VH-VL binders against Prefoldin subunit 5 (PFD5). Designs and how they scored, part 10

Target 1, 151 residues: Prefoldin subunit 5 (PFD5), of Arabidopsis thaliana (Mouse-ear cress) (p57742)
Amino acid sequence: MASSSSRGEMEKMGIDQLKALKEQADLEVNLLQDSLNNIRTATVRLDAAAAALNDLSLRPQGKKMLVPLTASLYVPGTLDEADKVLVDIGTGYFIEKTMDDGKDYCQRKINLLKSNFDQLFEVAAKKKSVADEAGMVLQAKVKQLTAATTS

## First folded at step 18 (VH-VL)

Design v5 (from r4 with light chain S56P)
Fold by ESMFold2, fold request of step 20:
Structure v5 (fold): chain C 151 residues (1-151), chain A 125 residues (1-125), chain B 107 residues (1-107)
Amino acid sequence: as target 1 above (151 residues)
Amino acid sequence: EVQLVESGGGLVRPGRSLRLSCTVSGFTFGDYTMSWVRQAPGKGLEWISFIRSKAYGYITEYAASVKGRFTISRDDSKNIAYLQMNSLKTEDTAVYYCARDRGEDIYWEDYFDLWGQGTTVTVSS
Amino acid sequence: DIQMTQSPSSLSASVGDRVTITCRTSQGISSALAWYQQKPGKAPKLLIFEASILEPGVPSRFSGSGSGTVFTLTISSLQPEDFAAYYCQQFLSYPYTFGQGTRLEIK
């Protein structure tokens, strides 16, 4: 693995170099964790949208339902067209899709998010390992220095 | 003004190396995935490689035709993307475009909304 | 790899004509398709993404449709600046692939 080679290079570094390495690795881990959280949040949102589309496809046109005006206030309404939805593509774009195409779009996006999460999780885990190893080597060098100065 | 400028193209013998640069201005380079796409003379487009942003771990991928020979990289402090091309072959002769890749969001869907004018690489004996 | 086949390979038309270009894929790609225009000696320009959404600044005479395995690009009334090559591209999965191109030329 590249981690054993990385450890060897770390053990040659001075304390200041190790502090800089640890700080950089920690910043990268934090950034990757933020990205992973954003992916998880979006997956939950899309799962909810897919469920809503499935529920809509089970209702006849004209069926009464609650229509949100705000996050906390709903009013009665009816489906205008039971077989069409508007899909938010992002950056202010919307397109009209059939219910089947809308379900397919949601499933495609969910599959992408899950795959992207897995890939990024592995990258974040490797960077975390580097950060932890740098921390261990740094602490060992500081303890050696402290022991020498107290004797 | 938003701009991508490729450089480093030229004539080179097979087996040699060449480094392409893509210098960007007018947008936040560090937020975007960057790709290289090439077009052989009289031929269509071939995607070569991408590199994700720092927020997505700088993940890279390569087309099978160049994997093991080409290396994509970036320097976010200079707003430059690079393509290191080793062991060049005559079939690598093409115009090489760098492109801003719309795979910068959480979905990583790679299509290209901004292209440079390209740099020509000719590999001949 | 997802194979992309455009038809026709070339097309002659006059200013004001309506033209349609078809892109077929070897497997379903949902709506993960983009269209590009490339003029001679120039870089490609994004026209449409997600099969049907116009890139900002692209004239409304361009439209896209389709899902799954068959997609179309339509120009409703050709203008002189529309004579170019057109490429479709799938962005569902690596490796990302392009159609072979359709050359649109003046009759």
Scores: ipSAE 0.686, ipTM 0.849, lowest interface PAE 0.9, mean pLDDT 86
Fold by OpenDDE, fold request of step 20:
Structure v5 (fold): chain C 151 residues (1-151), chain A 125 residues (1-125), chain B 107 residues (1-107)
Amino acid sequence: as target 1 above (151 residues)
Amino acid sequence: EVQLVESGGGLVRPGRSLRLSCTVSGFTFGDYTMSWVRQAPGKGLEWISFIRSKAYGYITEYAASVKGRFTISRDDSKNIAYLQMNSLKTEDTAVYYCARDRGEDIYWEDYFDLWGQGTTVTVSS
Amino acid sequence: DIQMTQSPSSLSASVGDRVTITCRTSQGISSALAWYQQKPGKAPKLLIFEASILEPGVPSRFSGSGSGTVFTLTISSLQPEDFAAYYCQQFLSYPYTFGQGTRLEIK
């Protein structure tokens, strides 16, 4: 409720109230930023998956390839079927899809994350604006108080 | 035990207001998007609103049929989701269900794995 | 809005029958589809999500398939407890919309 205060309302707040408002807003901004980072990370993962699917679709059956077991360990392998893929949909679930459906799935998720990022970014920006404004008003009040004390 | 319990339904006249509550237990309420879905007598299901978790800024959306009249909110400290219903119409008569989003939170995909038993709202002159 | 159309709106079947319900969408939704079962006086129950993934605890006789604009829910061998209403729902974009429902009645 306090986080939705206008500048005019902030100017009516005491120093302690403004500190609390700013602190709360900062916490929320940080939380939202973390969420944005998570979305970004997921997007990178899915982009890589989409790219891998695209590459795989261009490979014929029986083609020799290096299969990653870890980020740094590779073993030789052979492409068995290029028309089916196992897709990790999260939460430990894997589903078999056609190559096209797999690509479609990845693209849907990527588009969704992009939309989510944009929406959340706007929310974060607004919250940051509140935090910044509270900070400015707080600073002004502190300066005023200091000036009054020294005079 | 995981459960959603709706309350606040009743009989009201058109133009009046009503506030529904959904009390949640058995899971980390604050981590989930919550939705309201209603069902008119003898009719199908209609999604009407959702509210995202704190991690996603409590973003809300509404169906066109209720936009401007209904407001969804939540109190994570109490594990309660709310639906403030203003300017009620006869067509708002329905069983109102509170539902938890099943999809991965990061994707904001709203399908529902947990439902309350619903609370009945009747708007009649 | 994405329109959801189920077919049939109602059907009668016997225990042991194979039953298929179809859900059509006004536009492509990839696999962003869920199926619900609802018994009279009860809340809906999630059966299938992502068009083909069975919700934990749901009997294996239920299955979902499809992608794009045509989806199907199949009950391989109908049991007495399966007589209910069934709804499809898209979760590609809001407003999230449901099919009009299919009533599965005992023959």
Scores: ipSAE 0.829, ipTM 0.927, lowest interface PAE 0.5, mean pLDDT 93
Fold by ESMFold2, last read:
Structure v5 (fold): chain C 151 residues (1-151), chain A 125 residues (1-125), chain B 107 residues (1-107)
Amino acid sequence: as target 1 above (151 residues)
Amino acid sequence: EVQLVESGGGLVRPGRSLRLSCTVSGFTFGDYTMSWVRQAPGKGLEWISFIRSKAYGYITEYAASVKGRFTISRDDSKNIAYLQMNSLKTEDTAVYYCARDRGEDIYWEDYFDLWGQGTTVTVSS
Amino acid sequence: DIQMTQSPSSLSASVGDRVTITCRTSQGISSALAWYQQKPGKAPKLLIFEASILEPGVPSRFSGSGSGTVFTLTISSLQPEDFAAYYCQQFLSYPYTFGQGTRLEIK
């Protein structure tokens, strides 16, 4: 938190304490940003999966379609069974679900990711504010020290 | 060997405080959300609180029955989770379990795959 | 809060019986449901998560099913070590709530 009471506590710290505080805060911001990026990427992937499930529910079994091998390479293929999907729930477990249950699973996960992103984003912003304030106080103390040594 | 060991329980009068500890060994403590769950004598289970890992900002939540009175914390360097219980009431009498919470992934879906043996807290005059 | 109601509250059965325990929720929770076993004086043990997936090391005679608001735990052939209390738990959203429990006793 970057409150006036937080600044008051920082003003009481020595230069070495402030350097340690800023260094730790910077590391935590980087870690939280990595977590936020992972959440955002998973949200995009699940949105695409939900859209694909919607499209699949509108297609007859056995209809030819382009099947992605990579993000930019597609080959012709057909669906084995149009009303069922296998859902990867992590850690190597797969569950067979109806299209409706698969859509429900995706929507549940999307809702969780969006809520988790918002919570974590707020925490990351607060930690960044602490890092920035520690940097400002540190800079001011170093300037004061150098002014004293040049007088 | 994977273990969770709770300690710090005891008999205490209403209005007093206790701090419970959960000492962890055998897995990377810092990667996991940790929860406290309690069980009053002859009753079922009640989730109390969780604390997320460092990667998820140490976010905490509390059951309404303890919010404002209990504080969960952790020390990743010592592999210990804590529950500070203030303003204890007779209704807080229970066995308190710490639990490893599977909310370590990006979805934060909290179910408990490893439990300690529990520590007993008795609040009475 | 999502209310969890188990039925029956207690149940007597013999070794070899097939038993079923039901958990009902006050709102839809998709498949965000776990089952626990607790023996007297012991900590709970996770049996099933995501409504139907067995935790590693749990015997295959245990199975779970259901989605939405109604879930079941089934023991296909009851063994002496299965006499315990059983709890369902939703993990859709905090506060994470448990059913009141089902005590499974030997006849």
Scores: ipSAE 0.677, ipTM 0.845, lowest interface PAE 1.0, mean pLDDT 86
Fold by ESMFold2, fold request of step 20:
Structure v5 (fold): chain C 151 residues (1-151), chain A 125 residues (1-125), chain B 107 residues (1-107)
Amino acid sequence: as target 1 above (151 residues)
Amino acid sequence: EVQLVESGGGLVRPGRSLRLSCTVSGFTFGDYTMSWVRQAPGKGLEWISFIRSKAYGYITEYAASVKGRFTISRDDSKNIAYLQMNSLKTEDTAVYYCARDRGEDIYWEDYFDLWGQGTTVTVSS
Amino acid sequence: DIQMTQSPSSLSASVGDRVTITCRTSQGISSALAWYQQKPGKAPKLLIFEASILEPGVPSRFSGSGSGTVFTLTISSLQPEDFAAYYCQQFLSYPYTFGQGTRLEIK
C-alpha cells in the first residue's frame, strides 16, 4: 500500500505539479512495460534454443534430417558435429561451444533475464502505484477546486 | 567524438563530502548503464556503483565499501552522471573513473567498453 | 564476493615472445569474464569480453580462453605497445570484482 508520507507530499502539490507527476509516471510505466516485454520475448527465444540443443544432443552424428529451405520446402541434410554448436552472442559475433557449454550459456542468459525481469517488475509496480496515487489526489483536488469556484 | 570527462575531484579532509560529475558526448547517454570504478594509488581497480538507464528503471547498486555514503545519479537531459561522496575516508583516496556499460543488452552484463581519463580524489588530514 | 586471482603478478618478456596470464575465480562464473589493458597513467581499455571475444579494434595477437574458474589471456607475439598492466574482471554478479593485476615489462 502507498504510505501516508507519499500521499501527504502529493496533497501538498499544486494541480500543475500533480499533472506533471502523473504524466511522467505514466510515461515511465509504459517504457518499463516495453522493457519487460523485450525481456519476456528474449527469454522465450532462449528457452526454445535450450530445448533445441537438448533435442540435438539426443541424435547421433550423421543422422539424416530434413532442413527447411522455405516454409513449405525441405531438403535432406545430415548433422555434421553433434557435440558442437555455434552460439550467437551478439550482432556479428559467434563462438563455437560444446553442446554442454552451449546449454550452460543459454541457462546463464535465461537466469539473467529472469532476475532482471523480477527486478524491473518491482520497479514498474512501484511507479504504477505512484501514477495511480497521483491520479487519485489530482482528481480530488480538481473536484475541490470545481466546488469552490461554483460557490 | 565519443568521450567521458570526469570532474569534481580534489583534496578534502576526512568526513567531508565531494561530488563527481561525468559529462558524456558522442553517444546516446540515456541508453546506457553508467558505472564508477576507482583505483587507489599503486593498486588495482575497484567497482563502486552503477546506475541503469531509464528503460531499466534507473536501478542502482553499490559496493559494500561505499554503500550508505555514496549516491550515484544521472541527468539524461544533460548527459551527466554524478557520484555524491559523503563521509569520505582516507581509504577513498583514488583516481575515479566513469565508465560506460557496453551496449543496449537486456542481460545487464556490466563490463566497461569506454572509460574516462579519471579525476583524482585525495582524502587526507 | 567473487575473488579474482591473477598469476603471475609480474613478468618480463621480449618483443616477439608469447605470453600467457591466468585468472582464477573463487567460484564458477561460466564465461562472464573481461580482460583490460592499462598503461601507466591511463584509463583501462577493454580487450576481451565473454572470456574469448575480442573487442573491435583489438589486435588479433590477443586471445582469451577458459570457462568456470580458470581463464587465460594470451599475447601470441608481443609488440612494444603491449607492455602494460592487465586485469581480469568478472561480470556474473555484483559486486563486480577485478583481479589484482599483472604487470608485463620489457626484458
Scores: ipSAE 0.664, ipTM 0.839, lowest interface PAE 1.1, mean pLDDT 85

Design v5 (from r4 with light chain S56P)
Fold by ESMFold2, look of step 18:
Structure v5 (fold): chain C 151 residues (1-151), chain A 125 residues (1-125), chain B 107 residues (1-107)
Amino acid sequence: as target 1 above (151 residues)
Amino acid sequence: EVQLVESGGGLVRPGRSLRLSCTVSGFTFGDYTMSWVRQAPGKGLEWISFIRSKAYGYITEYAASVKGRFTISRDDSKNIAYLQMNSLKTEDTAVYYCARDRGEDIYWEDYFDLWGQGTTVTVSS
Amino acid sequence: DIQMTQSPSSLSASVGDRVTITCRTSQGISSALAWYQQKPGKAPKLLIFEASILEPGVPSRFSGSGSGTVFTLTISSLQPEDFAAYYCQQFLSYPYTFGQGTRLEIK
């Protein structure tokens, strides 16, 4: 929802300026939606990783378990170190962490993703509102020009 | 060659304004968050502000010491980041560095892997 | 704000020495810590990020460790070019803060 101040400034713009504003705002909204989707997807995956870490922290050292080789093929194995994990930090690096440090790492990343999503969502919503209002002002201005020309 | 070059520093009286520029070459400027970090004479480092990339909505933040007085901006077509500094105070005297901020991923973790040489701002009567 | 306290504030050492610099934080920051080196009249240079990962091109004599509230930077065998100021920086949350610095000087 655009403010009265924003609407007033748009109504002073020429038709070509409004078309450019609308087009640019639409492109930015699409870009921001892609970014929001990426954040949402990463949050789901990291929530799953955090849940797996919690489950692993309850398992004894050496407990027999099935180890996935593929999505549908498992082999018998044992948990070698119940209090250590390797964490993918997203730059191609893996770091060994204690179970507590791994849980803390995951919670840190989850908190960042949720906060970043909220901030970016607000920006995207504002840009969408600008795009929608520019479209309405453009339509009204074209109608007014057409009516004046036919007089 | 990857580099950042700050410019626009100088001597100015309190209450006045100055605009710093950071000219970037050798990497895709539009993909990166850019930050300003300052260092008062003989003192440590203070983060001042960042501006996110277009993909992350050009979101900005400021240290409390400069909020309301400084404005960060960027021109992706010219590969330049700016810091507009208004209502300058004596305590703003420092070397100002622009920095490439690693907040370019979805986590927005702001640490700085590339720094300019700095530009000196002196605020004195 | 997350306060960052380095110790020692200055340190004298000889070429070949092993030195350790400590950074303590006022609250837990997980592993969201970076280390920088700054030579006189120069900009800082990133050494370590994520508490322990060496930035490409940084000599392997530098290492970092720690998580939570206590972190260390270690130089295993000092070289002449290592005499500089060192800063830790938290990147957990705004406002991003630096330690007050540690000056490493020639004995």
Scores: ipSAE 0.693, ipTM 0.855, lowest interface PAE 0.9, mean pLDDT 87
Fold by OpenDDE, look of step 19:
Structure v5 (fold): chain C 151 residues (1-151), chain A 125 residues (1-125), chain B 107 residues (1-107)
Amino acid sequence: as target 1 above (151 residues)
Amino acid sequence: EVQLVESGGGLVRPGRSLRLSCTVSGFTFGDYTMSWVRQAPGKGLEWISFIRSKAYGYITEYAASVKGRFTISRDDSKNIAYLQMNSLKTEDTAVYYCARDRGEDIYWEDYFDLWGQGTTVTVSS
Amino acid sequence: DIQMTQSPSSLSASVGDRVTITCRTSQGISSALAWYQQKPGKAPKLLIFEASILEPGVPSRFSGSGSGTVFTLTISSLQPEDFAAYYCQQFLSYPYTFGQGTRLEIK
């Protein structure tokens, strides 16, 4: 929700200024939305990783399993050593961690993403409010202008 | 060549204001969170503020010691980060570093892989 | 705030020595720890992030380990250029905090 003060300022703007403001706000909203989507995608990936680690920790050595080569291609395999895992930490780096440290890492990242998402969502919501308010004021001004022309 | 260059430091009296600038070259400035870290004479390092990239809404945060007095901002078109310092105190005396925050972009983990040479701010009566 | 405590505050060593610096945190930070080197009159330099990952360009004699609340920086064989101040930093949550520093001096 936009503040009354922001609305008052918008009401003092010309039609071209309001159009520009709305356009800019819309662009920013879209940019933030893309970022939010990226965070969501990463969260899903990490949740899956955390679940996989949990499952793996419960499996004994020598247990048969399907190993993914791609998202849709699997080959049969056998679990060898499951006390350590390689974790992709981003930016092309992989580190070896114990199972517990791996789980801890995933949880930390998931918590970060959640916090980031919440913060960014709030910012996006405020920006969208500005865009919507600018749109409403713009529409009102345009209607007034058209009414005056028709009279 | 990657470079961060701070400027704007100097000697000021308590209660006065100062604006620091950090000019960046050699990388896509707009894609990174920027931070300010200061170091009082003979003391350790103190993080004081960061500003996120445009993609993350220019979110800002401040240490309690400077909150309400300092304002971080950036001009991506000029590749410059700023630190507006108001109501300066003697305890604000320090070398001020601008730093690039490193980490995977989505996680907002703020450790610093690039640093400027620092600019000295002295607040004295 | 998360308090960072380094030990020792100062250390004297000789070239070729194995040196270990410890950083303790007031609460668990997983592996959200970085190590920096700072020489007199210079800006800090990132050495290690995520507690154990070596920054590109940093000599392999540097290593980091630990998780939770206890972390260590190790220099396997001290070189002349390694005499400097060292700082740990947590990046789990703001305010991001640094250890008080460890001054590594030549014996």
Scores: ipSAE 0.823, ipTM 0.920, lowest interface PAE 0.5, mean pLDDT 93

